# VH-VL binders against Apical endosomal glycoprotein (Mamdc4): the designs that were tried, part 4

Target 1, 160 residues: Apical endosomal glycoprotein (Mamdc4), of Rattus norvegicus (Rat) (q63191r268to427)
Amino acid sequence: SHHMATDFETGLGPWTQLEGWTRNFSAGSMVSPAWPHRDHSRNSAYGFFLVSVAKPGTTAVLYSPEFQGSVSYNCSFTFYYYLHGSEANQFQLFVQAQGLNTTQPPVLLRSRHGELGTAWVRDRVNIQSAHPFRILLAGETGPGGFVGLDDLIMSNHCIL

## First folded at step 4 (VH-VL)

Design t12 (from c6 with heavy chain W104F, light chain E52Y; framework fv_zimberelimab)
Fold by ESMFold2-Fast, scan of step 4:
Structure t12 (fold): chain C 160 residues (1-160), chain A 121 residues (1-121), chain B 110 residues (1-110)
Amino acid sequence: as target 1 above (160 residues)
Amino acid sequence: QLQLQESGPGLVKPSETLTLTCTVSGGSISSSSYYWVWIRQPPGKGLEWIGSIYYSGSTYYNPSLKSRVTVSVDTSKNQFSLKLNSVAATDTALYYCARGYSLFRNYFDYWGQGTLVTVSS
Amino acid sequence: QSALTQPASVSGSPGQSITISCTGTSSDVGGYNYVSWYQQHPGKAPELMIYYVSNRPSGVSDRFSGSKSGNTASLTISGLQAEDEADYYCSSYTSSSTWVFGGGTKLTVL
């Protein structure tokens, strides 16, 4: 039982996707005014984060590994996000649980949109599930905007 | 360009299983941005959503049909299919397949032409 | 029956504006911006006219516009033309990750 932390410095770790999220860093994109000047994990222009490169009308979705359940008041997910440069930016966090006989619908726990300033924002959700579940992180970038993620941390009460 | 085409029997007997297939051309059914949908329309009535399947294999069904419906995907054939068990006269309808869009802008952007299924002895 | 309430019919004359309402609950229309409008001509498949409450796909006339207030979404068609005569359906995503349609509205252009 240990916490699961992902800083994107060497890859996606246990997180998966089909398309739409890209690892990148600030020094590689100096011409883009909406991008952060630093990542969150290293506070460096050379530190990696995820950015949504989903085309207009599509969504990038990042999936956690499947967790087997949680302790009612202690399983938590902490993460950092950055939304800047477009009012059309969108970010959503879902939890999707497995019922005994069927996959449950995704449940929206966080929704953010537009322009939230020029700093990485910390957020945390508490998850209470007696059933296996996954976290889905969805991002869509508006014209000239940036939607990014860094430092994803699952507490040790989220049973892997 | 993307096209969807329904195929299956035009006539099914009561209590039998209806099987319909949607063939996708001009695009891949394997994408995190899209999902694949069955919708029906009884003659002279409105639209009813039957079910959806995502690239991940996750399925969602209309609660009124959930006990009788299975949607599946065959990525090797670029097809997805609908099975409806124990059909009755009330299942007589035009059946459409459609492509669903992403979680943020969820909507059905491409529809097949529809296939009429009559349930009769 | 359909979960979303639409008027069964609306009518207008060429050049006028009409509005079609679509009323649901806080678990569908009121809870999400995943509201779409479809146009269906007799014998044809439905065609997407509006998505995400107010967005138009490429190729859809700017005479068509969408809006939402509380649990009611609205489709407005300005400068009515004879070709607009069709059935119109709203649809919405729900809190159970399902979809519901409105009962449909027959638009007659007199």
Scores: ipSAE 0.015, ipTM 0.535, lowest interface PAE 6.9, mean pLDDT 83

Design t13 (from c6 with heavy chain L103W W104F; framework fv_zimberelimab)
Fold by ESMFold2-Fast, scan of step 4:
Structure t13 (fold): chain C 160 residues (1-160), chain A 121 residues (1-121), chain B 110 residues (1-110)
Amino acid sequence: as target 1 above (160 residues)
Amino acid sequence: QLQLQESGPGLVKPSETLTLTCTVSGGSISSSSYYWVWIRQPPGKGLEWIGSIYYSGSTYYNPSLKSRVTVSVDTSKNQFSLKLNSVAATDTALYYCARGYSWFRNYFDYWGQGTLVTVSS
Amino acid sequence: QSALTQPASVSGSPGQSITISCTGTSSDVGGYNYVSWYQQHPGKAPELMIYEVSNRPSGVSDRFSGSKSGNTASLTISGLQAEDEADYYCSSYTSSSTWVFGGGTKLTVL
């Protein structure tokens, strides 16, 4: 199988960021009641997840590896997110394709905001692009809130 | 901390080839996240985009420089370079190297300090 | 020559607001939301102030704002300060997959 999965237990894997996403766990680092008591991949207070430390007006962005464009394949991306403790929480998933001598604007595929409860939520997007592309995961945390990610899974048709 | 530094001759004779190098430190030139740019500024005048190169080797050039310009990358030295053939006095300028985003945003975020190139005998 | 038209100079007093225009065509400024503004102090390299028409990088004062209407982009600086005195350049992507700059505007704070 050529799919890739990242559970954050040992690092970011092939994902990259400029700033704003912090790798953390509940037992040693929970800073508010809005934080999950456990990660998704291990179901453990010692398991790692990513948390956005960016406030409204400043966005944390996580980048996938570059995937090849194809007219024949739909890339399927599955992920888990946690939004709790503030109505100002925001999470967005974008796909960005390359252009000629430029970067194309990101295209929004998912938007979640506010308070979504005390559970890791599964979501999936299907991406079709004729041009090379990346997935961008953007998070903004409201006052007293939590915005987190765990278990990022790319299907066999997401070609590196 | 990412830094870009231009280097090359300060004086070039008319009809010769100008060669400038940009050394990238604190980051990798081979990342698919970025592309690399040459921009110039004649003394007392405005900015002019010369060309761009992507880590894939794709190049884009200002048509006003015709076929005189070549940009290349040397990933082993973490450098990219500009060659401008058949220089004339009008090529006298401050030459900047800069980094652009190949993903996410369209702008030039880091610039070198610039190097002055004078074309005269 | 530069493809984008900017006024050669603009002046204002401390505390005032000024606007610098950048006019192109439907093949550049009007066709794309890829307009950037750069500030250049004497003897220094340009620094990014605004990208993609209206977005401000972290660390840039909120006194700087960008907008666009049709083929004209604008940089507005509110609450002018002496430190704002500099040359300002707009830049845009074009339908030929190239980048063009404006001619530059010298801002004098009197």
Scores: ipSAE 0.261, ipTM 0.685, lowest interface PAE 3.1, mean pLDDT 86

Design t14 (from c6 with heavy chain N106P, light chain W99L; framework fv_zimberelimab)
Fold by ESMFold2-Fast, scan of step 4:
Structure t14 (fold): chain C 160 residues (1-160), chain A 121 residues (1-121), chain B 110 residues (1-110)
Amino acid sequence: as target 1 above (160 residues)
Amino acid sequence: QLQLQESGPGLVKPSETLTLTCTVSGGSISSSSYYWVWIRQPPGKGLEWIGSIYYSGSTYYNPSLKSRVTVSVDTSKNQFSLKLNSVAATDTALYYCARGYSLWRPYFDYWGQGTLVTVSS
Amino acid sequence: QSALTQPASVSGSPGQSITISCTGTSSDVGGYNYVSWYQQHPGKAPELMIYEVSNRPSGVSDRFSGSKSGNTASLTISGLQAEDEADYYCSSYTSSSTLVFGGGTKLTVL
């Protein structure tokens, strides 16, 4: 069982951002050659994914909802990413502990760069935090490139 | 072109508070894409990160200095500042301000020229 | 002591390749792809040469390359030139969400 799954077909779900990630689909009018021909969740040119419109020197950041800390549970996060068309593409996954009065700096768990081919790539991280936390997904698109996300899946041990 | 410039006293007495200001020109400090950093280098020695600030006022500090250091930002003046309390001779160093990329990504692409601070009576 | 270990000095002749190591633990260099390298000429501010293990900023010669294996990051300078003579510092992100530097390596071009 999955506690929270987000496929972007109707919105961001419980995920939030300030700016830089946009929902889009392959059959859209602004598709570049670097874009996937289909999303991951529906395998369709009309299925939605997130694409980073942040260029080098800026970063798009997507925030999970806040999860409870636990010394007993591993929160497992599975996601799909797509990096194609530029060696300057960047994708990073951080975990950020939430304090009552002060936001803690993020801890990097995954980093992917450049050209990774023409397929959605699956990855998974296990998070065990004694403190409440958020997952941050950061993307930066190189010239002519594409950095995308789809199918963000939190396990049943990721407690809201 | 983006430029960072440190300013402050060249000499501070032991036990006093050191105050340094970094003036940012050619770019805005009020940007979600960047954070701003203080780094020091004692003469003939290596680099030590002091602390970092985001334009919102969020800070994070080197644990070895955390009890003595405060970094603040003044977006109206496009400046950020360092206060280091209870200085000692071991705080004598070149002090640099620098720019980092969002999410505390730990690399710095623009640096000030550095300002020498000597702690002496 | 510096959190990251670098050799105090390295030397090479023009045209040679040299490598500077930066050794940490699984909680810094080994745990994250956030290793940066800085070049510092006498009397000048440090200049970013490599970020996030292997990326070069615009304007940095492709003679400079970065890599990482386990808990050790490496800066390699190929086709060594007189102007490469400088101090080199590595830095890394840590599991405590802090930034640490290596002790620095003085490169001498013979």
Scores: ipSAE 0.012, ipTM 0.542, lowest interface PAE 9.1, mean pLDDT 84

Design t2 (from c6 with light chain E52Y N55D; framework fv_zimberelimab)
Fold by ESMFold2-Fast, scan of step 4:
Structure t2 (fold): chain C 160 residues (1-160), chain A 121 residues (1-121), chain B 110 residues (1-110)
Amino acid sequence: as target 1 above (160 residues)
Amino acid sequence: QLQLQESGPGLVKPSETLTLTCTVSGGSISSSSYYWVWIRQPPGKGLEWIGSIYYSGSTYYNPSLKSRVTVSVDTSKNQFSLKLNSVAATDTALYYCARGYSLWRNYFDYWGQGTLVTVSS
Amino acid sequence: QSALTQPASVSGSPGQSITISCTGTSSDVGGYNYVSWYQQHPGKAPELMIYYVSDRPSGVSDRFSGSKSGNTASLTISGLQAEDEADYYCSSYTSSSTWVFGGGTKLTVL
């Protein structure tokens, strides 16, 4: 089976953004005590993750590549997130489908907020779409907080 | 197109539970990046945010009301509801339901007409 | 109850410009660009006039403009018209993932 996995150790891979997500590591730059002491992929203070550094009131958005639609298969997406240090932290996962004549608005599949402890949290979503789609990962960091992502894994049914 | 309509009792006795329902028409409560909001306004006073519920089921409440308030959604009826426990005269207000938009620009775009709730014996 | 400070009233004459301030803290107005302004006519529900500090919804006159400096957001109405007479409320997102409103400002067009 073929899958797409991104651990951020060398870059964003096939994921894209305009701004707001920064690749960083614990030993290199710690903005506050809210930062994790290690990444998820390497379990190391020198392993890379993404952190939302969008200016207050703006949202950092990370875009997957476009996947093909299928009525026969579910695209399974597994990811790790870290929310610590502020009740105003927010993380949202959207799916945006491309209609034949209209770009559809993003549909919210996951919303997490606030203080979720000092561990990377695993989550998984199954996406069914008859139309081509993208996954959007949106992060907004509260004052003194941290919102991060690591280890984004797309199943073999997420067809590019 | 989108319309929100509040419904519930106009009179509630002190110490009882207030239950209000917002019926959404012209749009789906469960299939967008929108969230659903309760806001109140005591007669002659300003607006107070009560709470919000997102498509994901996540809820956020005004800290001053959090111990008494629950917001829930019923997707089969395209409705969301507010329960406010242990009401007092200070809970007398016009109660509005509204839709919030949270993607990159966060605001309340559609409001119901409001329903007056009086807390009195 | 309101957490944001607005003047209780403001007045102007037709054709003039008026400005309404909305002052909070670094945990709301100063910390986020999720600042909105709502217009409320007597007996009516509030209507969105400005969002994201300065953006206008479709259908709202360009006579309405918004800005922010530090912990204070401002709504400016230029070319004042009789129909602008209403209550105006600011609203801001907070560091607790909640919303707060201003106390409201009654605009009188003389």
Scores: ipSAE 0.005, ipTM 0.522, lowest interface PAE 10.5, mean pLDDT 84

Design t3 (from c6 with heavy chain L103F; framework fv_zimberelimab)
Fold by ESMFold2-Fast, scan of step 4:
Structure t3 (fold): chain C 160 residues (1-160), chain A 121 residues (1-121), chain B 110 residues (1-110)
Amino acid sequence: as target 1 above (160 residues)
Amino acid sequence: QLQLQESGPGLVKPSETLTLTCTVSGGSISSSSYYWVWIRQPPGKGLEWIGSIYYSGSTYYNPSLKSRVTVSVDTSKNQFSLKLNSVAATDTALYYCARGYSFWRNYFDYWGQGTLVTVSS
Amino acid sequence: QSALTQPASVSGSPGQSITISCTGTSSDVGGYNYVSWYQQHPGKAPELMIYEVSNRPSGVSDRFSGSKSGNTASLTISGLQAEDEADYYCSSYTSSSTWVFGGGTKLTVL
């Protein structure tokens, strides 16, 4: 019946971070040829996306809200990413489960590196966890590069 | 430059507890970008991961060793340690400490020189 | 549990290319892009040669390359040199948030 969609036009919504991801747009803020000319959600030079300002060796991690575990339904996560301008660009998606008294180590579900062209790329992961979990989105930008995210969509089978 | 150095006893008796320490120099053990790892290699055999300790304080162990192993960190000394209980002859190995990247990069980029531990009466 | 499967030995002559395979399951090599390769010379600690399937650390020769197809990762050494003679180990992250190593491959340069 419902889903959690975040297009970054008015903020981070329910997503959180300590540091390293910034909201930005192409017009007026395009300082490198590696930047996209438009966001994905509005297809506009004035539409917002997230860009990783983390350089190699530093951590930029975006955290989802905590979702409840379920063995009945797959929680589907759809997102758009942009990797351009450097072979050293990195993006990784992790799921981190909560044990009874301890946080489990993150489990890698997606890894993308380098130069992937000049278009927003759609990806989708299915998550099946018996324990509460969060999604972690990690990015590092290589020299002269761009690593970005837009349109993060959690399916209606993801239980908050 | 970053250096890792193992230290501990070269000989341990069966049923005793093995304690090894890794001293980190040229870098901070409290960095949020890294985690710290113990790996061993029996003479003439391959590598075996023992366990890891993450920035968050979380520890993860090889299931075959989990009941006997503890990894801990002493940030004031820039060290991390391995305790392996109830040792047997099959625990005879070179023991290495190593550094791993915290979550987003998963590989071991710096290793100590290794220390030989023999379990014998 | 089980180590990743590597051939016990491979051999080649100077200037040739050789490939070392590392086979696991969908719960390790096939499920994640977290495959590393380590070189170990006699009496020395292992040294990282390849990380995350195909990336080289600074200082590693571009003669070393990595790839993956399904449940099998491969290390290829082109322009083989005498100094490449060593043991090679693959490793992978697992669905249980643990690490597993291959059994190791001895490379002989003839």
Scores: ipSAE 0.014, ipTM 0.524, lowest interface PAE 7.8, mean pLDDT 84

Design t4 (from c6 with heavy chain S102T N106D; framework fv_zimberelimab)
Fold by ESMFold2-Fast, scan of step 4:
Structure t4 (fold): chain C 160 residues (1-160), chain A 121 residues (1-121), chain B 110 residues (1-110)
Amino acid sequence: as target 1 above (160 residues)
Amino acid sequence: QLQLQESGPGLVKPSETLTLTCTVSGGSISSSSYYWVWIRQPPGKGLEWIGSIYYSGSTYYNPSLKSRVTVSVDTSKNQFSLKLNSVAATDTALYYCARGYTLWRDYFDYWGQGTLVTVSS
Amino acid sequence: QSALTQPASVSGSPGQSITISCTGTSSDVGGYNYVSWYQQHPGKAPELMIYEVSNRPSGVSDRFSGSKSGNTASLTISGLQAEDEADYYCSSYTSSSTWVFGGGTKLTVL
């Protein structure tokens, strides 16, 4: 099985970043009313999620590991996001094709902005790429807002 | 292949307005993934950022130039432009246009060849 | 005027390694991981060598590497070659959503 699931309870797993995404939980770290009262993976105030804490005018970016290209199967990526408390909140999902000597520009597959309520929202994208690729998850939090991620799930056809 | 090309006058008189245009070919200026940048280099000196414009029309300007600079985008012509008012001899420089990424804010990957603007009477 | 501080010149011999520093403040280099490096040969437009402190674009030799500590970013060029002789500029995003360049460093390969 090539299934890969990341719930952030013990770390970032295979995901990487420079900075801007922070692992956090509600019970000890809620900094505003916009924060969720529980994570998605454990439905608990002590369960971890990622929150975008990038400085104003910058974007937090989380990178998947590189997946193999395939002409036979679609890589299905399911994730949960939370956008609340600011009209300036932004979340974007990009796919970036890579090769040994080539880095392609990221291609936008999902964009969400602003105020989307007080629940973790499920989304799913299907990625067909003949070339190796990675997924980029970009978050920017508006004033008084919250932009978060939890439960990043790759299907069996997302081949490492 | 993406290509950027500056155009405009090579000579401008003091106190006049300098107008430069960057023509983008091989790609679209309307993509939300990019922003478009003007940078200059006075003779014998280093690079100086002038201003940036996003596909949406949002602009950011160098504070030292902000009162004199306007950057605009014309999506129908796939171009963006720089207007610099009240020019002086110190505005003599090579002027470059470049592409930036909204995701990678420090990634200026395509540059025009540069156009020399001399401010002289 | 450039806000970031670079040495005016550096030199090395073929096969050696050199490092160019780029010093700013906590509102630019120290505050963000949006530091890039550009190479400029005489009469040519600058070319991106490094972005996000340490990432290389496609086609850039792995002899070029970037790093950052506090308010100072560094470009290191290993295995110096004659074609590396050029001006090098650092750049950083700032807390004002603006960009600032370093003064430039002339690399001479002796």
Scores: ipSAE 0.016, ipTM 0.582, lowest interface PAE 6.9, mean pLDDT 85

Design t5 (from c6 with heavy chain G100H N106G; framework fv_zimberelimab)
Fold by ESMFold2-Fast, scan of step 4:
Structure t5 (fold): chain C 160 residues (1-160), chain A 121 residues (1-121), chain B 110 residues (1-110)
Amino acid sequence: as target 1 above (160 residues)
Amino acid sequence: QLQLQESGPGLVKPSETLTLTCTVSGGSISSSSYYWVWIRQPPGKGLEWIGSIYYSGSTYYNPSLKSRVTVSVDTSKNQFSLKLNSVAATDTALYYCARHYSLWRGYFDYWGQGTLVTVSS
Amino acid sequence: QSALTQPASVSGSPGQSITISCTGTSSDVGGYNYVSWYQQHPGKAPELMIYEVSNRPSGVSDRFSGSKSGNTASLTISGLQAEDEADYYCSSYTSSSTWVFGGGTKLTVL
């Protein structure tokens, strides 16, 4: 199937942000005990992932491209996340619909927080929107913690 | 820097419509990051959320007030407004306008000074 | 009626620590990290003290701290001072896309 998959190995692909999400890997820097030892896409200490480095009181937000609305098919979004090392870690997934020259407020579809262990966790959401929309991935890392993303996969029903 | 200021009548008769306006200065109401909010406090009592609006016009209302409340936004004037229909003495309160971050739905970071509205004949 | 439960009052002496609880359900306090705390002095608008359970806005003393365990969020004030005497309110987002407040706690500094 022809779907949009982003593993962060060479960049953000079609995803965008202003600031707060950083591409990084386990072996290339001084890391805290909360960081994963390997990424998900390559299962390697040299494989890239995204980590939220937004300072307290600010939000790191990653934006998908705009997808077309449909009344016939659901857009399926699969992703991997990692939350470890702080009870103050937060991750939220929102869908933001667009009307004719009108942006709707983001609608929360997933919320994860705190300490969720030492493994990349798979999640999937099905998005049904009659209007064009984009996905927002919001993260905030608590003190001594890690909030990360890898392998963002949009199904072939997510039409650009 | 960012300031919110309530304005409207301090006295409203029972069964009439209360109209309040919040003027935003030092920042833009046309922000994808924030809701603009009305909160009230009856004398000697606690805080009650009334409703929120996004700059696109999308609204969320307190279910207990939903049938009587309309919140609207005027981005050209950098203002948003509250209309509360069919007021009664129990609607006597300090009315605050405030701002709430839209992605993290846990805080009201800027508040107006509040305006006292008394419902009396 | 308030959706979140707070004690009506709490008291302490200067220099002591006090804790104010805010209890909800898994559909609000327990379901999200979207708990905030507000301080209100008589005649004044509420001021944000803590947001997202445990974060402090710029300018708020580090004597104020927040935490959460299950369905209960807590505000702790250490090194209690006379100026801390005020009403304190918690707030949370809910699974119904609404915002609710606690009933408020009157802090008296003895």
Scores: ipSAE 0.015, ipTM 0.595, lowest interface PAE 7.4, mean pLDDT 86

Design t6 (from c6 with heavy chain S102P; framework fv_zimberelimab)
Fold by ESMFold2-Fast, scan of step 4:
Structure t6 (fold): chain C 160 residues (1-160), chain A 121 residues (1-121), chain B 110 residues (1-110)
Amino acid sequence: as target 1 above (160 residues)
Amino acid sequence: QLQLQESGPGLVKPSETLTLTCTVSGGSISSSSYYWVWIRQPPGKGLEWIGSIYYSGSTYYNPSLKSRVTVSVDTSKNQFSLKLNSVAATDTALYYCARGYPLWRNYFDYWGQGTLVTVSS
Amino acid sequence: QSALTQPASVSGSPGQSITISCTGTSSDVGGYNYVSWYQQHPGKAPELMIYEVSNRPSGVSDRFSGSKSGNTASLTISGLQAEDEADYYCSSYTSSSTWVFGGGTKLTVL
């Protein structure tokens, strides 16, 4: 069905980060009221997701592997995000192309902010790049808030 | 081309409120790709981050100044502003506005020319 | 005192290479790859020279390079030219979600 899917149950898979995203789960009697009660991939309190570090205001960046450029196929990226508990929550999705011997500036494709309810939200972007590229997922958690990610899915037309 | 221009009073008395405005031209402060920043520099001294504001209205402040600082944005005028309460002589500085990238929070790529604010009686 | 330690001054001759250090702790320079360097000429606003430790913005000479080892970041300027004479500031993100600057280094081209 899909070329590459990452549910965070055993690790980051092919995704990498500088800092700031932490694998975690809701298991136990209680976590912060802003946290989801279940992950998206397993619909379970024991299922893992990524959360932007507990400290409010910290920006976390997650990088995809580098994908080959193509103008012939739509590379489709589907993901789930959760923003709850603070109007200062922010989530941004960038695409960063690799130029000739240089990395180009990131281009913003999605921006979400604030309080979006108590459910994992599905989103999808179609990426067309003549050059090799990677996806950057940036999260910033507001005071008392939660910014999370789960189920990152690349279509069969996203070529490693 | 993107330009940032600070404006405000050159002289403020101790205990009063300092108000500065940054006018952005050649770009939109409503863009979700950026955030907007105030930084100051006392004469002959180093740089100090004051605070930042995102397109969403979310603000972040230097903890040492947090009780006295408010940053706000006016998207209709393409401006953002700094209010610093209860000023003292130690607040005398060049005040800069700047643009930041969310992915690199200490990365400021465009700066205004700076405006000198002197706090004296 | 500034949060990050830089030498107050450094000097070199035209054509020479010089290095400016920026020392912090594991809660800032050592903990994050978010070190930037700014050049400030007298009477002018700071200009970004290096970001994320070692990346150069468009328009910045390749004579400028950045690196980091442990809690110390370094800015190296090769082939010194008279126009490089300026104040240089390092900056880093911190574990408290704030930004701090170094005290600045005055570069003199002899």
Scores: ipSAE 0.012, ipTM 0.510, lowest interface PAE 8.9, mean pLDDT 82

